VH-VL binders against q9v1v9. Designs and how they scored, part 6

Target 1, 196 residues: q9v1v9
Amino acid sequence: MSFVVIITGIPGVGKSTITRLALQRTKAKFKLINFGDLMFEEAVKAGLVNHRDEMRKLPLEIQRDLQMKVAKKISEMARQQPILLDTHATIKTPHGYLLGLPYEVIKTLNPNFIVIIEATPSEILGRRLRDLKRDRDVETEEQIQRHQDLNRAAAIAYAMHSNALIKIIENHEDKGLEEAVNELVEILDLAVKEYA

## First folded at step 1 (VH-VL)

Design I13 (framework fv_iratumumab)
Fold by ESMFold2-Fast, scan of step 1:
Structure I13 (fold): chain C 196 residues (1-196), chain A 121 residues (1-121), chain B 107 residues (1-107)
Amino acid sequence: as target 1 above (196 residues)
Amino acid sequence: QVQLQQWGAGLLKPSETLSLTCAVYGGSFSGYYWSWIRQPPGKGLEWIGEIYHSGSTNYNPSLKSRVTISVDTSKNQFSLKLNSVTAADTAVYYCARESIFGVDYYGMDVWGQGSLVTVSS
Amino acid sequence: DIQMTQSPTSLSASVGDRVTITCRASQGISSWLAWYQQKPEKAPKSLIYAASSLQSGVPSRFSGSGSGTDFTLTISSLQPEDFATYYCQQYNSYPITFGQGTRLEIK
């Protein structure tokens, strides 16, 4: 009676392109949710922030409360239609990598699949160098691979806590996009039987 | 399918403030940049600025001192205010979805129908 | 600002013709270029993003190519509905800038 797919990948893997194309092709009527965006929406509704930058300044207890409220809301929505949840498994900070989803949040979301989008460090670096929104220092290929390794490790830990299936999808420049989209569509189509 | 519907003032006098609103229907407001573009009669397209659903803005430097773009997330709307208008601001104004997620950019893939704003005495 | 220059500013063609429109950036923009079609009194329609990727629902007779500073939009076999003004647009650098447009007219 519920079907939740978490999709994650580090910046530059082509996650948004794959997600958009797969949603257009799948037979299932998925709702696409970005976890951070929904947290911001709830914080604005609660009068806690006016701008996105204020989110990181909220007390830890308030941030955890928002995460649980969002997770519960998503869980309720999943009873009516399948959810494709876009989130970060890991976030790079100046002091190290932050894991994106606490145990209680993952348990509440209860995902069926955790999909990890990956690409070669060279491909990711090439895409990041073209990003018109970039105002940050560019990471080296070695740093990019380290981030991918940690992202995968975090996603595996999330799967252990939820009994979710792990799927790694590779998005390579040499026609890998079409294959990646088809692999995601195969997973999304499984939701049709749950909401028939 | 996602649709943008826009409305606002059509006729203005010099020195007044131009105000237009764009509403998003049939899809997610979250996760996108929302842009304003204008086109003077018989001329090309000029980018005014953009806003992320969270409220973060980027403006064309040529208009930055006069332009404000804002969002109303509860209504899935975003708005343009351009103060101190002159005849040079006469144009069709378009709202558009700017599809970017991380490093992936798809351009401006959904457009409103346009609003003609005329500035004359 | 990155200046986008299109050539020609106008051209006349017949149904069935192969049409080529070029766009030049004043600075390198890699492949971060989009193409739009605008018919009289209507909003622009997205045709191509990332220099060569076709938007969903756009006919395969449209194609884009190029990288760096020089870009081309090609219509392989012109149809009556293709008579319009075409714009290139860069998104490599703020502010986002458009070419001056190319008007495609019936011969």
Scores: ipSAE 0.000, ipTM 0.440, lowest interface PAE 15.0, mean pLDDT 83

Design R01 (framework fv_retifanlimab)
Fold by ESMFold2-Fast, scan of step 1:
Structure R01 (fold): chain C 196 residues (1-196), chain A 121 residues (1-121), chain B 111 residues (1-111)
Amino acid sequence: as target 1 above (196 residues)
Amino acid sequence: QVQLVQSGAEVKKPGASVKVSCKASGYSFTSYWMNWVRQAPGQGLEWIGVIYPGDSDTWLDQKFKDRVTITVDKSTSTAYMELSSLRSEDTAVYYCARLDYYGSGSYFDYWGQGTLVTVSS
Amino acid sequence: EIVLTQSPATLSLSPGERATLSCRASQSVSYYGSSYMNWFQQKPGQPPKLLIHAASSLQSGVPSRFSGSGSGTDFTLTISSLEPEDFAVYFCQQSYSTPYTFGGGTKVEIK
């Protein structure tokens, strides 16, 4: 069979930590794929870019072609083992928000679940402020919440086109990382019977 | 378990061509990029190129584009690397290696045992 | 193409000692918090064996005495306490862009 889980969340929700811990605990042998990494590899292979930061400057039609190639490769991988696909439901641009997964792409991926990792805007802001890796302007709580709202709206649209189930996982300070990890593990474990 | 088994050693004359095989087992052959890397005796590793067996899409290092062809046979789960117009400098152990992804990383997790190609008059 | 420079070329050490190997890239191989640097071990007559991926992630089955660190252009592989089986050649490799490239290698040899 085939079992694809898409996991998304805006920067600062703790997606990477939850994902790594869940993969250690699940009984299913998932392959973790970063959609952006595969798109970059395809673009380099085609001679379109030399660095990842050049990806955002590619014509939209080229980006769509790359998305379709990647979606097809992921779909083929899913026939042999379950895939946990790390991707963006929404992409912030200078001119607005771009949907990360066009209809043809989501249709090709045909996910079983779309998992959305969320946190409060104040929690996300707090985490971003503690991450002193970059010298840049910080978004306000209002801007963070707006991005989170759009991310959820996009994920719902993707689910409508793929008949996927939606799961929202909250990563709160009080609730704890363990609860979020356990919720993701429950979903991932459903893949065991598909590949047994 | 995952295994990559390569063809045996070859001795070729300058100007000839060589075709090395890499038979995969223990995983979905069409779902992983297959890379080719060579190593001259006592030297470092040099990447040649890669193929995606699902659609035969290939990318080669510029140094090899005119002399290397990478192909696959899905029915036997076998990848092939053919190098033409052989020179003495092509004497090396040739490896196939599977590319895997985890998070934001990509890496060669399984390697064939290597095929020694000797080019001598 | 990205050039990787490893130093030193040779480390002569005894079992039980700590080994620190350096790899320097001609340009950054880090993007948005991720570092696309891998480390391999190679023994005579054998293919390379993956030890570390994404600069610091230990490959399944690799002993915990191996660790990787670094970001941008500077990376290190550390073996906390050398075992007899650790005397080998070590290569760094970047997966940031094609063509994929390898460092020249560091030979860890017994004194």
Scores: ipSAE 0.000, ipTM 0.468, lowest interface PAE 13.9, mean pLDDT 85

Design R02 (framework fv_retifanlimab)
Fold by ESMFold2-Fast, scan of step 1:
Structure R02 (fold): chain C 196 residues (1-196), chain A 121 residues (1-121), chain B 111 residues (1-111)
Amino acid sequence: as target 1 above (196 residues)
Amino acid sequence: QVQLVQSGAEVKKPGASVKVSCKASGYSFTSYWMNWVRQAPGQGLEWIGVIYPGDSDTWLDQKFKDRVTITVDKSTSTAYMELSSLRSEDTAVYYCARHEYDFWSGYFDYWGQGTLVTVSS
Amino acid sequence: EIVLTQSPATLSLSPGERATLSCRASQSVSYYGSSYLNWFQQKPGQPPKLLIHAASSLQSGVPSRFSGSGSGTDFTLTISSLEPEDFAVYFCQQSYSTPYTFGGGTKVEIK
């Protein structure tokens, strides 16, 4: 038995806050894993890199091997406790967008849920502007919506490869953080049945 | 300017061994994989193997694993390919080539001038 | 291993004509929008020269008349208008998985 929940969202949707609060309230003993962090940890253990910037310089075959090793490690961890996996849905390249979880990896992870945290473009823009401490180029609402569209498309592709259930959680100002947290807790609590 | 300079032509008898060198300059030698590729006269290209100079991690084509050893000398920024138990069909130009890569792209961007190895008599 | 099949084996054309070269892989060499397929030019007595990487990315210093396209198993190298220096042998190569493999080559020769 295993229970794996993948959570994704673009910067400014409040994913980190929702995740933290839900983990404090759920009855299930989830382990929170960031896929990229675990990739880096495994590369360091293997003597392949000393710093995160070196990851992108690794040969493609080694990068694929690391992705599969990480996926297998997560799959083994999931036999003992439920996993909440935080990952980037898309990676921009000069040739297009790369999906963060390739077919073999998603098949190995075998997720039960893919949770997408979303908000309106104006809410995301407002949050980004409130947190901005230095002069930066700020994305328009149109650009923010395109990012959310791409993120959702990637999540659907992940679900197609794994037959996972998709759940969209909206983090709106009017409903507030409370409703979004409660919706995520409802999903996480389902893991109690699997590890009882 | 990136440059790969290989050792000179070799003539060997069947059953002998040959060791070809490839001296790199103009970049961080330990940060890029180094490939070895051969080409028989008038024929296509055949990949032999690759080494990461930083830790000497090596992958070889199964056809060569019993006869090829790839090594590096970090102090001189030089890669070596040694091929043993030579046969007449090993007659070829042997190239070293630098591997430029990231997660999304991998390609051989700089090549040595080639070393002709002739196996005869 | 991944086998790359190039066609035609020989292409006889005149300067100014368009050249289209094909490379077919025995299995996909693409990974979610990225294709690990490279094109090289080789002239007699010289090492191969990289022209195109990632199926469609023009290498620095290579003339814009060269272009690459394709994904999965089917790839094409196009030379829009042949110059005298373009008559050479062209090889495709996959860097998707070891052992790295090359196609048999297409010789572009003057008519």
Scores: ipSAE 0.000, ipTM 0.431, lowest interface PAE 17.8, mean pLDDT 84

Design R03 (framework fv_retifanlimab)
Fold by ESMFold2-Fast, scan of step 1:
Structure R03 (fold): chain C 196 residues (1-196), chain A 122 residues (1-122), chain B 111 residues (1-111)
Amino acid sequence: as target 1 above (196 residues)
Amino acid sequence: QVQLVQSGAEVKKPGASVKVSCKASGYSFTSYWMNWVRQAPGQGLEWIGVIYPGDSDTWLDQKFKDRVTITVDKSTSTAYMELSSLRSEDTAVYYCARQGLYYDSSGYFDYWGQGTLVTVSS
Amino acid sequence: EIVLTQSPATLSLSPGERATLSCRASQSVDYSGDSYLNWFQQKPGQPPKLLIHAASSLQSGVPSRFSGSGSGTDFTLTISSLEPEDFAVYFCQQSYSTPYTFGGGTKVEIK
């Protein structure tokens, strides 16, 4: 008895908005967890950091231990209620892309679904331009699409290690947020029968 | 665990300048916008401006652009708002407020400093 | 700039009653299916506290008696049954575009 849904998307796809609205409408009482926030919380409790910027400075072994501790906690919580896990499948760095979930972590989380929120590169660019920084993320539509393609590839790899179903939800301006939210709600509602 | 701690109250004479600090902790300082908002006694909230600590990109309300400078010290995770040519009308509580990026949020102000009272009087 | 008009300026109510607060924007604050309208609660001597973001999303830790609704230019904050701690000033705020602006506030006071 567990139901874990991982939700991912590159910056600008509207993941946060879709997640919030779906959680309001679903019949299942999901616990929303941001993986990075929980890792930071555990690091603070362990006396390892005081600021989130310090997380990236931690030895790789410590970061891995924190990821596994968080994954185990989430797995335990999933026994009592369904979990909607917000995490990055890919992270852009100056030297390439970092994959967000190593094998042992995704295996421990054992998700039922990996939901990928996507939008057109033009829509994503438009949303990013809503940010206040004038020179922020000056990416071409082609670069945005490449990141989105890589994010999808990473999510598929995670699914291979967890028996998770892949669901792609498109958040388009013409189709509206409503349709995307309803598609996520349909997935979340599947958890009702797992927890009586 | 996220905390924004501001400097103490200031009393200034008309024509002086004031510099208020906001020390952030518990999160990645360079990954969130930092806003400045003021509130005159018994009145509403007025947005002053915002800075992105990662690169110091700054947006100011037109009313303040000639008198306000917003800066950051990344080494201490501290944001500063300096207001010059003070007038009695500048008497207010000044707040810093953290704002998430539009990518994964609606740009809301989720954490606020405790406020710094700046009194301008002769 | 976007002007936000809150009404009424003051609501005089008793504990247990429903409070309905209005916020109207001079132009739409919607973009790509999201409404960039937020609600804050402020008590004397304290900074504002975020209650609702994106017009209708309840901020973590905020009691379920608070709800937000609306889109475009017309927004409502509802408190289904007032508790003693709810008597405060409430502000709406748009994060659609700079300069960010706040409404004038609605004071919810004890009748």
Scores: ipSAE 0.000, ipTM 0.452, lowest interface PAE 16.0, mean pLDDT 85

Design R04 (framework fv_retifanlimab)
Fold by ESMFold2-Fast, scan of step 1:
Structure R04 (fold): chain C 196 residues (1-196), chain A 119 residues (1-119), chain B 111 residues (1-111)
Amino acid sequence: as target 1 above (196 residues)
Amino acid sequence: QVQLVQSGAEVKKPGASVKVSCKASGYSFTSYWMNWVRQAPGQGLEWIGVIYPGDSDTWLDQKFKDRVTITVDKSTSTAYMELSSLRSEDTAVYYCARLEWELPYFDYWGQGTLVTVSS
Amino acid sequence: EIVLTQSPATLSLSPGERATLSCRASQSVSYYGSSYLNWFQQKPGQPPKLLIHAASSLQSGVPSRFSGSGSGTDFTLTISSLEPEDFAVYFCQQSYSTPYTFGGGTKVEIK
């Protein structure tokens, strides 16, 4: 059996902190993969790029080939140990939103869970303002909510095409980081019985 | 203080099996993962697998999946690693090592058990 | 499997000199500000001894002349001034994912 968990959330939901703490607490020994990092590693191995900024210059056909190669590699890794895949369900651009996982890729990954980290627009805005170096073009609360709505819609579509379970984790200041971490640990711990 | 004490050296024929023990003391045995790592003479370190003594759940490197069994005896706070179908290339010092889970690292190691496989 | 490449294989130095050891990972072993890279010292006939965890956190009881740095794929172990007891083999190890893997080692020997 394999066990693949995709974790997604728009910038500022606290995904990084929740993921790091949950990985430290879970009994299951997950392999943590950032999809973009693995794409870059494969491109370097293939002699296509030397720096991450060059990834955007690659022909679309080459980018799609790399994406499928990465997805297949992740699927193979999942045969030995559970995979926690950090990726973007949606990416905001100046000209609209880009879907992060094409149909063929999500089918190949065949995730068991798609975990969506969410927070209120005001909480997200507050976190983004405190970390200006990550997102210098600050969105309004309305824009943040639209992005979050679209991210959820995309994640649900991915789940429909992969038969994955959806889990929404709310990272509210009122509920506390600890509760969000515990909810993710519950999902990750399910992998223990699938491999042993 | 934390101590991990391993069983003594073994000499085996090809095709035999060997079972190495690691007796833990000085901490809650069921609260820490126990790893097994080997090192061929003069070579680097190779991870074999890990067991969680509280549940006896095990994770093995795929190359050892069909030949290694890791078990625990909670009553004696002892972990065991059994390697079957021994080959000459299995000649190595075998170590048990305790895993500290946060930002995981091996904090305590057994003294090592030399297993020699000789035809 | 994450492959760790250590360089150089051998460093021949005198007591008092600075040693700089490199470890390069085939993929990033860092995530959101934490690096899952550890350094061990090993002497003949002994188990490995943990020196540094999380790339830069010095283990209790390890002399301050040892320091670690780096993130992502590139990591360095530095010994600011070699003492006689520091001539040993040094291994890097990643705990980012299983199977845990070790570098091939760098032997620090007296010239």
Scores: ipSAE 0.000, ipTM 0.452, lowest interface PAE 14.4, mean pLDDT 85

Design R05 (framework fv_retifanlimab)
Fold by ESMFold2-Fast, scan of step 1:
Structure R05 (fold): chain C 196 residues (1-196), chain A 120 residues (1-120), chain B 111 residues (1-111)
Amino acid sequence: as target 1 above (196 residues)
Amino acid sequence: QVQLVQSGAEVKKPGASVKVSCKASGYSFTSYWMNWVRQAPGQGLEWIGVIYPGDSDTWLDQKFKDRVTITVDKSTSTAYMELSSLRSEDTAVYYCARSYDILTGYLDYWGQGTLVTVSS
Amino acid sequence: EIVLTQSPATLSLSPGERATLSCRASQSVSDYGYSYLNWFQQKPGQPPKLLIHAASSLQSGVPSRFSGSGSGTDFTLTISSLEPEDFAVYFCQQSYSTPYTFGGGTKVEIK
């Protein structure tokens, strides 16, 4: 059997915090995989790049080959252990946006759930302004909302191609982080029954 | 099983530099932040800084900025903290400690500590 | 920088008694329903051990007698019934902004 949960969200929604806390609380023994990290590892092994920033400059055909290699590797891992897959739903280019998971890739991953972490644009902006990373760009609330809209649209497309269930988890000040974490834990705990 | 193993105790003279190592195992080294914290004898904990091994993004407490360099060697899963221009006030146990992200900043696994003594 | 003030400096209690430790921040360390406040235990000759994160979330493997509460600037660590191994120094820590800062510690000692 296999159980794969894809989690996505734009920067500032609290995805990393929710993911980490849920992994500590769930009864299921998930493996957390960052899709981009695994892509980079495979590219380095193949001699294609020496630094992470070179990844975005690789020809699209090479990027897609790497995505398929990674998807197959994850699919193999999922036979033994449930997988929580952290990935970007969209990639910005000079000529538009690329979907992060092409049809063949998402079909190979065959996820059970696609979880979308969202927050209000003002909450995201507030969190980004507190972000400790240097050299950050300040996006307007309108730009943040457009990015969230696009991310949600991409996630829906992934679900259509995999028959995955979609779950939107809102990380609002009113609800608090605790409720968002509990919602993710409920999904992750379903994996316990799949790996007897 | 996660382990952080630090280098052994050092005795240095004022004005010298010290480089403490922290070798990580049992997890993806490039997926977690590595913090450095010190504790002077009989005193509290003082955060020095943090590095993300995946891209070497580094944040330091301003009081250490001119004297501390934090680096990593991905091939050996080892983090380093180098402190220069040592003073007697730098005598402390230096710890490395892992965190999943910089925003929540909780330090879940710690090295055993490295005693650095500055005297003579 | 954010200053964390712990009180009392020393708490002298017997096994079985309840311990209540306070930590106050010079400014709010809570935002959007999350508190960037963690609690650590330290025994002589050992590194600190994480007990509580996000003010109230018990770290995996930590006994249920430990609990945390509070938000904004006022935080409390409670040990419902002290065991012999609980006599140690306890530190609060904030991650709301860099530099991360720690309180001065509360020493819980045997009467």
Scores: ipSAE 0.000, ipTM 0.456, lowest interface PAE 15.1, mean pLDDT 84

Design R06 (framework fv_retifanlimab)
Fold by ESMFold2-Fast, scan of step 1:
Structure R06 (fold): chain C 196 residues (1-196), chain A 119 residues (1-119), chain B 111 residues (1-111)
Amino acid sequence: as target 1 above (196 residues)
Amino acid sequence: QVQLVQSGAEVKKPGASVKVSCKASGYSFTSYWMNWVRQAPGQGLEWIGVIYPGDSDTWLDQKFKDRVTITVDKSTSTAYMELSSLRSEDTAVYYCARHVYSYGLFDYWGQGTLVTVSS
Amino acid sequence: EIVLTQSPATLSLSPGERATLSCRASQSVSYYGSSYLNWFQQKPGQPPKLLIHAASSLQSGVPSRFSGSGSGTDFTLTISSLEPEDFAVYFCQQYDSWPLTFGGGTKVEIK
């Protein structure tokens, strides 16, 4: 038995706030995991990196080994309690988009749901401008929508390889945070029956 | 309910070793990282190290690598931190703290164990 | 190791006032839009209590008057209106890189 929910969204959709509030309200005792943080912790233990920025410099083969090690640990943890896995389905790089979960990794995680948090490009751009994040080039609305489209496509591919259900949750200024949180809670509450 | 209960206060002489215990209850012990952090009287917090009880993977701050050993007893859900070659500057309250894997959340802490190193 | 510098060392304020606490990192603790910084509250004789994780995410059970903001190297903890129980020492902590490090603390005391 296991219950794994993957939650993804591009920067600025409000994923962290929705996740935090849903975890406060759900009846299930989820363990929240950030896939990238686990990767970093494993790399530090192996003596491979000292800073997160160094992760990008690791050979692809080493990165894939770390991904599989992390996926196996998550799969084992899921036998004891439900897992909410926060990960990037796509990561923008200077040379294109990197898919966050390779085939063998997603197969090992075997998620029940892949939840995609989305918003309009205009809303995302507004949130990014308000955040005053570290000095980097700001994406246009067209670039934001392309990233969101690729994120959705990647999430669908992950679902196809795992037989997971797809759920799209919209976090609009008009729709409100409360509705988005309630939609996520409904999914998380399904785990209660699995771990009774 | 989650609880971390630590062993009682210790008074040690310079050069001795001390072993502090942290008994966990109310959750799957092997599924969470366990950190050790100390705080000298009136000072800030200093991280010592962490262990994953499921496979005993351990990471220590380099300052402590030669003197600290962190272990677990899965049958009793207890973590241990042993510090050797004690000096007066090791006088501190030692805490265990559960770390939610991935997010760096120190969501539950033990009550602390005062270790005094004197004469 | 990453050094965290908190300022001011002491804030003397009255109940009902707004408190703003600063934490600066010697290098960036943000990566791909996520910031690996926590805020803790500590009262005398007690272990630290987690208030905020990932720079801005409020921990379960923590009152909404607490908020965190910032990214990269500059972070702020805000208490919108001080309650009597909020007079304590506050520490920032980074988990971007091992070893984990804490700031020196800011003491919020009654004026």
Scores: ipSAE 0.000, ipTM 0.460, lowest interface PAE 14.0, mean pLDDT 84

Design R07 (framework fv_retifanlimab)
Fold by ESMFold2-Fast, scan of step 1:
Structure R07 (fold): chain C 196 residues (1-196), chain A 120 residues (1-120), chain B 111 residues (1-111)
Amino acid sequence: as target 1 above (196 residues)
Amino acid sequence: QVQLVQSGAEVKKPGASVKVSCKASGYSFTSYWMNWVRQAPGQGLEWIGVIYPGDSDTWLDQKFKDRVTITVDKSTSTAYMELSSLRSEDTAVYYCARGDTAMVYYFDYWGQGTLVTVSS
Amino acid sequence: EIVLTQSPATLSLSPGERATLSCRASQSVSDYGYSYLNWFQQKPGQPPKLLIHAASSLQSGVPSRFSGSGSGTDFTLTISSLEPEDFAVYFCQQSYSTPYTFGGGTKVEIK
């Protein structure tokens, strides 16, 4: 059998911290994959790019081929061990939002769970303002909430096309982090019986 | 093949800052945690901190919180550790070490080390 | 922070002899059937080399004469028959919680 968990959240929700702590605590031996990183590895192997900046300039057809190749590779890996897939459900562009997972890709990944990490717009804004990256565009709380709403809608659509269960985990400052980690661990622990 | 290549030895005066680099190759740089560990001459190993290159999330030992900054450059697959307000006690070999997968269960690959000497 | 205590500090043995190294944690580093304890070998002028992870899992390429055991707070590294290249310093390390910590090391030296 296989067990694939997709985890998503907009920038500033604390996704990486929750993921790291949950992976340390879960009894299942997950492999964490960042979808974009694996696409870059495959593009380099195919001689298409030398640096990550070149990825966005690849023809759309080539990008879609890479997405499918990566999805097939992940589904194969999932036969041996559970996969936690870190990916974007939505990507903000100057011209609107791009959905991160095309239908064919999500069907191939066939996830068991889609986990959505969320926080209040105020918390997200606070975390982004503490980020020392000066080139980051600072969104208003209204814009942040709009992005979260769209991210949730996209994740629900992905679940509908894959029959995945949806779990929304709220990551609030202070004691909320511990609860969020525990909620993710409960989901990850379900993988033990699939590979035992 | 996985390889971590660090910058060369540094000699600094007390009060200065040092920035050590660690260039990664042979794997997806943003999919694995990168740790920094130091070792004073003839002494044991001391963990400094870790960064997740995918989003620059960092965790530092409280002993170093006020003086250490860990950063990454995704375009060159390079991690950096900057230590400020150097003291003679900071004389050590500084290593970068990859955490396995994303859970940092163990450090599977290490850089060759960078000797930082702090002397007046 | 979790303190790791290694004993003995120095172990003087001859080639062909069995080496047994101890590592004790100030609190349990095991959870859900997994032990977050690793063993490293270090030779002068070289970075540490991972030998064993998860208390007992042998890292790829490491000779079968190395083995690890233990759970909770008490761990052992065993070298069944010392080869000349095994004379080195050995460190245990916990990845159960940050800050990640190392033991003080056990030096295995020629008698």
Scores: ipSAE 0.000, ipTM 0.472, lowest interface PAE 12.4, mean pLDDT 84

